# Designs tried in a protein design chat: VH-VL binders against q983m5. Part 5

Target 1, 189 residues: q983m5
Amino acid sequence: MVKVIASSLRKGNVVDKDGKLYVILFAENIHPGKGTPVTQLDMRRIGDGVKVSERYRTTEQVERAYVEEREHTFLYADGEGFHFMNPETYDQVAVSEAVVGDAAPYLQEGMPVQVSQFNGIAISLVLPQRATFEVVETEPTTKGQTASSSYKPAVLSNGVRTAVPPHIAPGTRVVVMTADGSYVERAKD

## First folded at step 23 (VH-VL)

Design z03
Fold by ESMFold2, last read:
Parts: sequence; structure tokens; C-alpha cells
Structure z03 (fold): chain C 189 residues (1-189), chain A 121 residues (1-121), chain B 108 residues (1-108)
Amino acid sequence: as target 1 above (189 residues)
Amino acid sequence: QVQLVQSGAEVKKPGSSVKVSCKASGGTFSEYAISWVRQAPGQGLEWMGSIIPTFGTANYAKKFQGRVTITADESTSTAYMELSSLRSEDTAVYYCARVGWKGWSYYMDVWGQGTLVTVSS
Amino acid sequence: SYELTQPPSVSVAPGQTARITCGANNIGSKSVHWYQQKAGQAPVLVVSSDSNRPSGIPERISGSNSGNTATLTISRVEAGDEADYYCQVWDRSSQHYVFGTGTKVTVL
């Protein structure tokens, strides 16, 4: 164990809280103008999967466990889970649906993903913040119109529903946030 | 307080499979992973694999990859190890153990009583 | 592959000191754990992380780890110390456990 300040914690880190290990699912530092800065943590207990949500002062020290964190490459999914490859050893690691969670539709073959392992077992994934998908359904564009104050519904090639600017037509490749599918920009390639 | 209680001895024929259970007695699975270790007669300890029950995936020793399946049932606090395509060399005592940790390392701090599996024609 | 080598046996008179070695390249950079297995019983952890004694393990059992050798030391040996002893490390590269070859301690 090493003591770290709460504001340094990120998804995939593991902390010891009251003798139990938790993996960080979500971390946000909140800096109010005249209040005390806090770190909001959503965590999952490794032993039984119980989720907790807590706030710490950003400078509060917490015990962080040493956990292997290595980049892997996504290969495929099947009935046994999601399969990744360590690019150095070529060993494959199966990651459960519980660990992948809502990130599943954003995985793409060959995608680099950070994998946290405890006892050689994957306990957390961190995807790239952004990924590119094709828009497969959306309303047609209007001729000559290139600007609007409102977004329109769209369905991405991974099945995710999102909203895009009015000028986006079916077949357009778009960059989205892997956290929630929100539109970032039209793909530049 | 927590004890690991394993299923009873098994006699199996070559080519068959065996499934050994490991139940947490006096409590439930908590904290960490469960490992499986075997010991052939007169031989040393050999790690087979480990599981974190709530995550449902296992870490397998390369020697057993493809023949061993490790699972867990949180509702019954029971882990399982299944070894397929049994050979006479698989005759051994099979142990489950609770994983402890410190720093970058792991060890086994509570052991089950062991299950003798005999593979005989 | 990373291997931990132990002497096959050590004989010691009651009241004397037994030293059980566990050898590997640069084992001093790893955490070494030790297990005692009495005849017909499951292994029991006696030392973790080189020198940490679990609750219930007497002070006369101790561990050290430096260079290419980790050592389990049993002072004032008793008949009840007659057992097989195994060292173990966690290999971070392979994410696997590695056990030593085992040492039978015989109390004369």
C-alpha cells in the first residue's frame, strides 16, 4: 500500500477502505469557488461487488493498493466474456461483462484498453475517451442548410442512440465520447 | 473464523472429468480471490488457477489452460474447479485457498482440507 | 520460466536451528512467502512478505530475503516442526504463482 491524495484517484485504481478493497468506477474533483474542494468517488468492493459512493476532501490521504495496470488490445466477445490480448506477451485475458459494463458497445477490434488486474484477474477497463462510429440512422439533411441550434436523433453503427448536428447524414463517420455516446465532431478521415 | 471445506474424495477413470467444490464455512466469500493448488503423491505444490467470485473470470496456469475450468457461486459461497480429460498423472490432492496480498505480491492465507482425486483404470 | 530451488531435505537435532533456503536469480527483489505442511495436512502460511509472521506463528520461526536467497529459520527446533516447507513468489510478468521445490525437515 501507498498513501495518495484523494484527488489523484482515477477509474481503475484500487483503494483499501476499512480493510476492504474497492476499485474506482468514477472519480470527479469538484472545486467550488469558496467551498472546500472534494473528490467524488464511485467504487465497487472487489470481494462482493457492492457499490458505494463517497466524497473525500481532495487532499485527504487514502491507501492505494498496488495493482497491475497494462494496456491490452480488444479482440472479440463471446459467451465467456470479452477477450483482450497483452501486446507484449500475446497472452489473452478474459474480462467479465460485469467489468466491461456500459462500455461494451464502444469496444472495437484492435482498440487499446487499459486493464487493471488483481491476482491476474481483470477488475477494471479504461477505454480511449473517444471513438469513431458511423451514423446508420438519422433524419435527412436539408439542402443548403449547414447550421442549427438543435441536434437531431441518430443511431450509431454500434447501436448507440445519440444526437448529432442537422448537417450529419447517414453514412457519416462521427467521433463520440465513449462514456455516454455524446457527439464530439465529424471524423476527419 | 472462515474455513474452507472441500468436497469428498473422488475415483475417476482416465478421459473423464472431476469437479471439486470449496465452500466457505462460518461465513461467505469476502475480500479476495480463491486459488486452486494440487499436490501429486510425494510431490510439491502446483498452482492451477484463481478466481475472484464476484467477477466470474479466472486466471489459469498455462499448464492447465484448456483443461481446467474454475467457477464460483456467490449465493452458496462455493468455488469449483473442474479438470477434464483426466490422466493418471492427475492423481493428486486438490486444495483451495483464500488469497492474501501485500504490495505487488499474493499468497494463500487460509487453506481447505484437500480433496484426493484418484485417476485409475 | 522462473523456478525456486530448495534443498530436498534438512536434518536438525531438537533445540538446534534449521535453515531452509529458497534460491532464484534476484529473489531479493521479490516478496517471498513460506508454508509449512505437516504429514497428512494442508499447508499453513508461516511467513508472508519475506519476514511477516501471521497470527499464531511463534517468534522462533522467521524469514529473510536478500540477493539470490530467501531463508526460513526455525530456532529451538521441536518435534512438531517436522514438516515439508515451501517457498512461494508471485511472478508479476506472468501473473502466476510459483512454488519452490519443497524441503523436508527431519527432527533427529
Scores: ipSAE 0.707, ipTM 0.875, lowest interface PAE 0.9, mean pLDDT 89
Fold by OpenDDE, look of step 23:
Structure z03 (fold): chain C 189 residues (1-189), chain A 121 residues (1-121), chain B 108 residues (1-108)
Amino acid sequence: as target 1 above (189 residues)
Amino acid sequence: QVQLVQSGAEVKKPGSSVKVSCKASGGTFSEYAISWVRQAPGQGLEWMGSIIPTFGTANYAKKFQGRVTITADESTSTAYMELSSLRSEDTAVYYCARVGWKGWSYYMDVWGQGTLVTVSS
Amino acid sequence: SYELTQPPSVSVAPGQTARITCGANNIGSKSVHWYQQKAGQAPVLVVSSDSNRPSGIPERISGSNSGNTATLTISRVEAGDEADYYCQVWDRSSQHYVFGTGTKVTVL
């Protein structure tokens, strides 16, 4: 068994808690100005789908579950779910919409994804933290706005709503966090 | 005590499909994986695939991929195995089994009574 | 593909010890499970990697695993032990359950 610090846990990771397996649905490190840093984890128990919220000290050790984690490449989605391929073996795995969840909009063909399998069944995904999308809609740039100005609403090519700096215009490719669609930087590609 | 009760024997023609059911009782169905294993007459055990009802997707043996579909209905605590394009070689007793595990140890600790599927012209 | 090889048959006199082998490359690193299947019945788990012995399974049935061979040992064999026995592993590489070829144990 592998133990990791709570702060290192990410959405899609699978942990063992009291002999039960949980998929991390949400992970956040909270560093209050005063107080002990904590990691908030929202988890779903494998099997019955029960959702649990737990807080750990950021340095607290959490046991990772015995799941097979393998890199796959996203291929396509259809009525049966999302399909991924192991680039080494060319084996394909189907992942249900329920498992993919809110990660769906961020999946792009050819994207490397970590698939966690229990009993050979895909039970969770870990996407790259960052992905690049084109801004398809945003407010016009106002003269005099600086980089320190407030972000403006935007819509990405995948339909995700985000906020971008004033200087970002439609057609610009931007890097966003796959966890929440938050803007990171202009794409360098 | 968890029990698995399977549907009755089937006689099918080549090219047809068969769907075998496996109803679980005496426990929480959603918490366990269900495996399907078949055994041809006088032959050994052969794993076909497994499903975790909550996730709705199954893992299939490569041999049966594209021809077998394993599903589960949580509301009725029933797992299903559908095998299409039946051949005479598919004549076998088909078992459902509950998967137990510890670490990387996966095993079948509860078995259904089996369902004989006979494929004949 | 990962394959488990068992002898097709083992004969044993009552009161003696039956040993059924299951061979595969580096099987000693895997958890090996064993099933008993009596004629006309479903398989029954008799040995698991769990610390808990399956309910109803006598202590005279045990499993060992080392190197390239797993062994099911049935001591003080009784007529009721006549059955087919299968070893089984989980192959992580292929993500498959793998069963042995099966061994018919005959009590003389």
Scores: ipSAE 0.776, ipTM 0.901, lowest interface PAE 0.7, mean pLDDT 93
Fold by ESMFold2, look of step 23:
Structure z03 (fold): chain C 189 residues (1-189), chain A 121 residues (1-121), chain B 108 residues (1-108)
Amino acid sequence: as target 1 above (189 residues)
Amino acid sequence: QVQLVQSGAEVKKPGSSVKVSCKASGGTFSEYAISWVRQAPGQGLEWMGSIIPTFGTANYAKKFQGRVTITADESTSTAYMELSSLRSEDTAVYYCARVGWKGWSYYMDVWGQGTLVTVSS
Amino acid sequence: SYELTQPPSVSVAPGQTARITCGANNIGSKSVHWYQQKAGQAPVLVVSSDSNRPSGIPERISGSNSGNTATLTISRVEAGDEADYYCQVWDRSSQHYVFGTGTKVTVL
């Protein structure tokens, strides 16, 4: 194990807290105008799956555990879970729905993801920040809209509901954040 | 102090399946993982697979991939190993074990008493 | 696949020292664990991480690991040490447990 500062922790890291291992699900550094900077951590205890949410000073030291991290590519999902392949060994790894969580609709065949493993079992996934999907439902384009126009509802090809600028029409390919489906930009292709 | 108690001995015909249970008493599985290891008569130890009960997926030894299914029920602190398409060479004592961890390595620190499965034609 | 080779048997007189080897290429870079299995019983962990003894294991049982050989040493051997002994590693490359071939210790 290695001591690190709290602000260096990222999703997929594993920490040892009071003899228990936790996988980081979400990490955010918060710099308020007054008061000390903090790191917000949402994490899951590996032994029993209990989720906890805690705040640390950004400079607080935390013990990181040794965990295998390796890029895999997404293959498909079925009743047994989500299946990934190690691109070097071609071994397949099944990842449970509990581990994939809210990331499930953003997975695309061939997508590279980082997989954290404990005892050879996937405990966390990190997707690319952004992914491209087609808008399948939204209001027709509104000509002449400016930056001050409000976003409108849309449905992506993966079923995710999001909001897009008024100039986006059905059939448009858009880049979204995989964390929450928020619109980034029109796809460049 | 955790003890692992396994289901009783079984006699099976070739082509059938067997499901062995492993119940934690005096505690829960909850710290890490449960492994399954078998031992044919007069032979050595052979790892079959492991599960982290709360996540529900297993890591299987390549030899058994497709024929073994490892599951767990956290509410009863019980793990299960099911081996299908049984053959006479599957006659063995089947053990469950609790996984211990240090650094980059894993080991088995608490063992069940073993379950004899006999496959007889 | 990564394989751990042990001698099939070791014979030792009471009061003497038994040395059980576990051989593999560069095993010294791995953590080696050892199990004792008496006749008709489940295995028992006797050494973890090369040299750590779990509670209840007598100090006369010890382990070492360097180069291509890990060794379990049983000093002042007693009749009750008669058992099969297995080494084991976790292989990071395959993500598998690997057990040694096993060594039967006979007390003469």
Scores: ipSAE 0.683, ipTM 0.863, lowest interface PAE 1.0, mean pLDDT 89
Fold by ESMFold2, fold request of step 26:
Structure z03 (fold): chain C 189 residues (1-189), chain A 121 residues (1-121), chain B 108 residues (1-108)
Amino acid sequence: as target 1 above (189 residues)
Amino acid sequence: QVQLVQSGAEVKKPGSSVKVSCKASGGTFSEYAISWVRQAPGQGLEWMGSIIPTFGTANYAKKFQGRVTITADESTSTAYMELSSLRSEDTAVYYCARVGWKGWSYYMDVWGQGTLVTVSS
Amino acid sequence: SYELTQPPSVSVAPGQTARITCGANNIGSKSVHWYQQKAGQAPVLVVSSDSNRPSGIPERISGSNSGNTATLTISRVEAGDEADYYCQVWDRSSQHYVFGTGTKVTVL
């Protein structure tokens, strides 16, 4: 264990609170114009999986546990979970559906993913921020428009519903954020 | 305070499987990991794998990958180890243990009493 | 492939000091844990993280770790110390536990 300030915590870090270990799922530093800055942490207790949200002063010291963080490559999913491989050692690790969560539809064969492990067991994943998918459903393009500030509904090839600019037609490959499927740009291929 | 109580001794035929249970008593099921370690007669300790019960996936020693399945039932505070395709060299005492940790390292701070599995024709 | 080597046996007279070694390349960079196993019983953790004693373990049992050797030291040996002793590390590269080969301590 090492003491760190709360504002330095990020997804995948593990902290000791009241004798229990928690993996950080989301961290946000809130800096009001007046008043005390705080860090909002969403975290999951290792052991029973209970999720909690708590606030800390940004400078408050917390105990951080040492956990392995290693890049892995996504292989496939089956009834035992989601399977990843360390590209240097070829060791495979299975990651539970509970750990993968809402990231599941964004996984692609060969995708590099950062895996946090406790006792060799995956407790958190961090996907690349962006991934490319094909738009399979959306309204036909509106030809002749110069610029539009309005997005239209679309469905990606992984089944995720999102919004895209009006010039995007079905069959277009687009880059989206893996956190929520939001549109970034057309693919450059 | 917490004790690990394992299922009783088993006699098995080659080619069958065995499932050993490990129940936490005198407290709540471990918040960390449970490890399985075996010891053949007159031999040393050999780690087989570990599980964090609520995550449901296990870390297996390479020697046992594909033959061992480690699971847990949080509601009953019980972990399980199932070893398939048994051979006579699988005759051993099988232990479960609660994982302790510090820094970058892990160890086993509470051990079950052991379960003798004998594989004989 | 990371292996921990221990002498197969150590004989010691009552009241003397037993030293049990655990050898491996660069073991001093790892945390070493020690277990005592009396005949017919489950192992018991006697030292964790090189030198920490769990509650209930007498102070005459101690550990050290540097270079390529970790050592468990039992001072003022008693008959009740007769047991098998195992060292253990966590190998970060493989994400596996590794146990030493074991040392039988005989009290003469």
Scores: ipSAE 0.677, ipTM 0.866, lowest interface PAE 1.0, mean pLDDT 89

Design z03
Fold by OpenDDE, look of step 25:
Structure z03 (fold): chain C 189 residues (1-189), chain A 121 residues (1-121), chain B 108 residues (1-108)
Amino acid sequence: as target 1 above (189 residues)
Amino acid sequence: QVQLVQSGAEVKKPGSSVKVSCKASGGTFSEYAISWVRQAPGQGLEWMGSIIPTFGTANYAKKFQGRVTITADESTSTAYMELSSLRSEDTAVYYCARVGWKGWSYYMDVWGQGTLVTVSS
Amino acid sequence: SYELTQPPSVSVAPGQTARITCGANNIGSKSVHWYQQKAGQAPVLVVSSDSNRPSGIPERISGSNSGNTATLTISRVEAGDEADYYCQVWDRSSQHYVFGTGTKVTVL
């Protein structure tokens, strides 16, 4: 097995603990002002769906599971789930809603996604950290608001609620983090 | 001890569908990957597909894609294999098996007793 | 597609050693598993590429793998060893289980 430091783990990664597979649902590196930096991992055990929460030292070695990680392209979603295609072989794989989870709103046609497969079955996804969406709803800009002032609520084209700088208006494309929908920057496209 | 018990023999007409069940006992069903393997009379073993019950999705052999559906019911610890558009060549004993693994070593360590499916006019 | 080739049949006298081969390109780099299937019965895992011998499997049965050939060895063959034997690998490229063509072992 491949061992990696805990701090390098991301949502969607699959780890092996005591012969059982866990999918990381949430990963955060915590650097306290005083004390040892730690990595918080919220995981779901493959098989029974049990959720566990564990902390590791950021430098602690964690075993990555033997799963096939291949880049796929998101195609579409339907009643059978989310469909991805291997751009090299053109093989398609269906991924269940349960596996996609809260990543669903961030999937866009043509998006490259890392799919983890066990026995050829997709058990986890890793999305690009950033994605671009149009702001479809937000508060009007008021006089005196600058880019450095407090963020205002907004709704993205995918329905995700986020906060954007005051100068952002409806119709503007913005880059957000796919992990939590947080605003990064105005799209440059 | 983990056991897999399959449904009884089936006789089907060409063009029809068959659904075979595989019930697991003696362990945690959701932790298993279940494979389906068939064997035509006097022939070898042929893998059809596999499922992890927890995820509800299956991996299929290309040969059977679009014609086979593998499902699982965690509440009853039962896996299913449905094969549609049956033809005479589909006459075979169909096995379910539990997948064991270590690293990249995937094997089938527990097998059902098999289900004979006969397709005839 | 990845294919595993086995001899159709192997005959062996009691007490002798049977060797069943499974051939494929670079099979030595793969984990090879072996199944025994007696007449009218389901297959039984007899050799796993991992270090653990399946429960109830005698030490007389072992597997080796090198180059383009995997081999199942059955030492001190008994009448009860008469069966069909299949090799199997996981093909990562196609994400398929691949079985060998099978070998019928006859105990003379």
Scores: ipSAE 0.791, ipTM 0.908, lowest interface PAE 0.7, mean pLDDT 93
Fold by OpenDDE, fold request of step 26:
Structure z03 (fold): chain C 189 residues (1-189), chain A 121 residues (1-121), chain B 108 residues (1-108)
Amino acid sequence: as target 1 above (189 residues)
Amino acid sequence: QVQLVQSGAEVKKPGSSVKVSCKASGGTFSEYAISWVRQAPGQGLEWMGSIIPTFGTANYAKKFQGRVTITADESTSTAYMELSSLRSEDTAVYYCARVGWKGWSYYMDVWGQGTLVTVSS
Amino acid sequence: SYELTQPPSVSVAPGQTARITCGANNIGSKSVHWYQQKAGQAPVLVVSSDSNRPSGIPERISGSNSGNTATLTISRVEAGDEADYYCQVWDRSSQHYVFGTGTKVTVL
């Protein structure tokens, strides 16, 4: 069994809590100015889908579940679900929309994704923390404003709504967090 | 105590499809993983695939990929195994079983009574 | 692919001990499970990786595993022990269940 500190856990990780498996839906490290740092974990219990919210000390040990974590590449999605391929074995695995959840818009062909499997069945995905998309819609750009200025609403090529700096214009590729679509930086490609 | 009850025997023509059901009782179906295993006459056990009903996705044995579909209906606590393009070699008793596990290992601790599928011209 | 090899048959007299082997590369590092299948019946789990013995399974049935061989031991064999026995592992590499070839135990 592998134990990790709570602060290291990410969305998509699977943990063992009291003999039951949970998929992390949301993870946040909270460092108050004064007080003990904590990790907020929102999880879904495997089996009945019950959602739970727990707080841990950031350094608290959490038991990782006995699930296979293997890197796959996203291929395509269809009516049967999302299809991934193991680049080493070329085996393909289908993942349901229910499992992919709100990660779906961020999947791009060829993207490396960690697939967590229980009994060979995909039960969770861990996407790269960052992904690049084109801004297709946003308010007119304002020249002379710094990156620290108020962000403006935008729509990415994958349909995700986000907020971008004033200097970002339609057609610009931006890096966003796959967890919540938040803007990180202008793409350097 | 968990029990698995399977549908009745089937007689099918080559090229057709068969769908076998497995109804669970005595527990919470959504917490189960269900495996399908077949056994040809006088032969050994052969794993076909497994499903976690809650997720609705299945793991298939490579041998049957593309020809077998395993599904589950949580509302009725029933798992299904559909095998298409049937051939005489598919004549076998088909079992559903509940998956147990410890650590990295999985086993089958509760079995259905089996369903005989006969494929003949 | 990972394969488990069992002897086709084992004969044993009542009261004696039957040993059924299951061979595979480095099987000693895996959890090995055993199933009993009597004629015309579904398989029954008789040995698992769990610390608890399956319900209804007598203590005279046990499993061991070392090196390249897992062994099912049936002590004080009875007529009712006549059955086919299958070993089984989970192959993490392929994510497949693997069953042994099966052993027919005959009580003389």
Scores: ipSAE 0.824, ipTM 0.922, lowest interface PAE 0.6, mean pLDDT 93
Fold by ESMFold2, fold request of step 26:
Structure z03 (fold): chain C 189 residues (1-189), chain A 121 residues (1-121), chain B 108 residues (1-108)
Amino acid sequence: as target 1 above (189 residues)
Amino acid sequence: QVQLVQSGAEVKKPGSSVKVSCKASGGTFSEYAISWVRQAPGQGLEWMGSIIPTFGTANYAKKFQGRVTITADESTSTAYMELSSLRSEDTAVYYCARVGWKGWSYYMDVWGQGTLVTVSS
Amino acid sequence: SYELTQPPSVSVAPGQTARITCGANNIGSKSVHWYQQKAGQAPVLVVSSDSNRPSGIPERISGSNSGNTATLTISRVEAGDEADYYCQVWDRSSQHYVFGTGTKVTVL
């Protein structure tokens, strides 16, 4: 264990609070114009899976546990879970649906992810911030009369519903944020 | 006090499967990983795999990957180890243990009483 | 693969000191844990993290770890110390447990 300040915590880190381990699911540092800066943490207790949300002063010290954080590549999913491979050793690790969570539709074969392991068991994943998917459904590009058309609904090749600019046609590859599927830009490949 | 209580001894035929249970009693289910370790007669300790009950997947020793399935049921505070395609070499005492940790390392701090599995005729 | 080598047996007279070694390359950089297993019983953790003694383990049982050798020391040996002893590490590379080969301690 190492004492660290709360603002240094990231998804996948593990902290010890009152003798219990928590994996960080989401961390955000909030710096208001007035008042005390805080760190918002959403985390899951390893022992029973209970999720908690807490705020800490950014400078508050917390105990961080040692866990292995290693890059893996995504292979495939099946009834046993999501399967990843360590690109150096070729060892495979199964990751449960509970750990993958909302990230599941954004995983792509060969995608590099950071895997946090406790006792050799995956407890957290961190995906690349952005990923590329094909738009499979959206309205055809139509120019009737607009100068600043709103984004239109679209469905990505992974099934995620999002919104895209009016000029995006079905079959277009787009870059989206893996956190929520929001459109970033047209792919450059 | 927390104790791990295992299911009773079993006699199995070659080619069958065995499922050994490990229940936390005198307290709540282990809030950390549960490991399975076996010991053939007159032999040393051999780690088979571990599970964190809330995460549902297991870390398996390579030797047993494909033949062993480790699961947990949080509602009953029970972990299970199932070994399939049994052979006479699988005759052993099977232990469950709660995982303790410090720093970068893990160990077994509470052990079940063991379950003798005999594979015979 | 990472292997932990122990002597198969150690014989010691009552009141004397038993030293049980656990050998591996650079084991001193790892945390070593020790288990005692009396005949017909489950293993019991007697030392964790090289030298930490769990509650209920007498002070005469101690551990050390340096270089290529970890050692479990049992001073003032009693008949009740007769058991098999195993060292164990966690191998970070494989993410697996590794047990030593075991040492039978006989009290003469």
Scores: ipSAE 0.669, ipTM 0.864, lowest interface PAE 1.1, mean pLDDT 89
Fold by ESMFold2, look of step 25:
Structure z03 (fold): chain C 189 residues (1-189), chain A 121 residues (1-121), chain B 108 residues (1-108)
Amino acid sequence: as target 1 above (189 residues)
Amino acid sequence: QVQLVQSGAEVKKPGSSVKVSCKASGGTFSEYAISWVRQAPGQGLEWMGSIIPTFGTANYAKKFQGRVTITADESTSTAYMELSSLRSEDTAVYYCARVGWKGWSYYMDVWGQGTLVTVSS
Amino acid sequence: SYELTQPPSVSVAPGQTARITCGANNIGSKSVHWYQQKAGQAPVLVVSSDSNRPSGIPERISGSNSGNTATLTISRVEAGDEADYYCQVWDRSSQHYVFGTGTKVTVL
């Protein structure tokens, strides 16, 4: 373990709090108009999966465990989980559905993913911020629509529901944020 | 203080499977990774694999990949190791152990009593 | 693959010092852990992280690690120290545990 300041923590880091290990699920540094800057941490206790939400002063020291962070490539999913390959060694690692969570529909064959490992076991994934999917359902475009028209509902090829600009037709490839499926732009391919 | 209690000795025929249990007491199961290590008669220690029970996936030693399945049951605080397609050279004492850590390294700070598995015709 | 080499045996008279080596390329950059296994018993962790002694392990058992050699030292050896001793590292490259070949300590 090494002591680090709370504001340096990010998703995938592991910390020791009162003799128990937690993986960081979300970290945010907050600088309010009044008061001391704080770091908000959402964490999962590794042993039993209990989620904890804590606030720290940004400069408060926290014990951090060292974990391996390595790029892997997504291969496929099956009953044993989600399977990734280390592109340097070609070794495969399985990642549980609990670790993949809501990111599951955004995984694509060959996608580079950052994998955090503790004792050789994957505890966190970070996907690329953006990914491209086809729009499979949405309302047809309408004549006379302005550039600032309201977004309309759409379903992506991975099953995710999102909202797209009115000019997007079914069959269009779009770039979305992997965090929540929000529309970014038309794909440039 | 956590204690690890393993299932009793087993005698198996070649080609069969064995499933050894490891029950934790004296704390919550699965704050810790659990490792499996075997020792053939008169030989050294050989790591087989590890699991963090709440994640449900295991890290397997390359030698055993494909023959070993390591699982855990949170509700009973029990880890399991199943070894399939048994051969006579799989005769060994099988240990479970709790993983401790520091820095970039891991070690085994609490060991079960061991389970003798004998593979014989 | 990364391998840890130990002498197969060490003989020592009571009251003397036993030194058990664990050799590997650049082992001094790794954390080395040591286990004692008495006949018919499970292994017991006696040193972690090169030199940390778990509770209940006497101070006469100590460890060091530098260069290509880690060493477990047992001072004022007693008959009860007769056991097999294993070193172990975590290999970050393979994400595997690696145990040493083992050393039988005989007390004469």
Scores: ipSAE 0.631, ipTM 0.844, lowest interface PAE 1.2, mean pLDDT 89

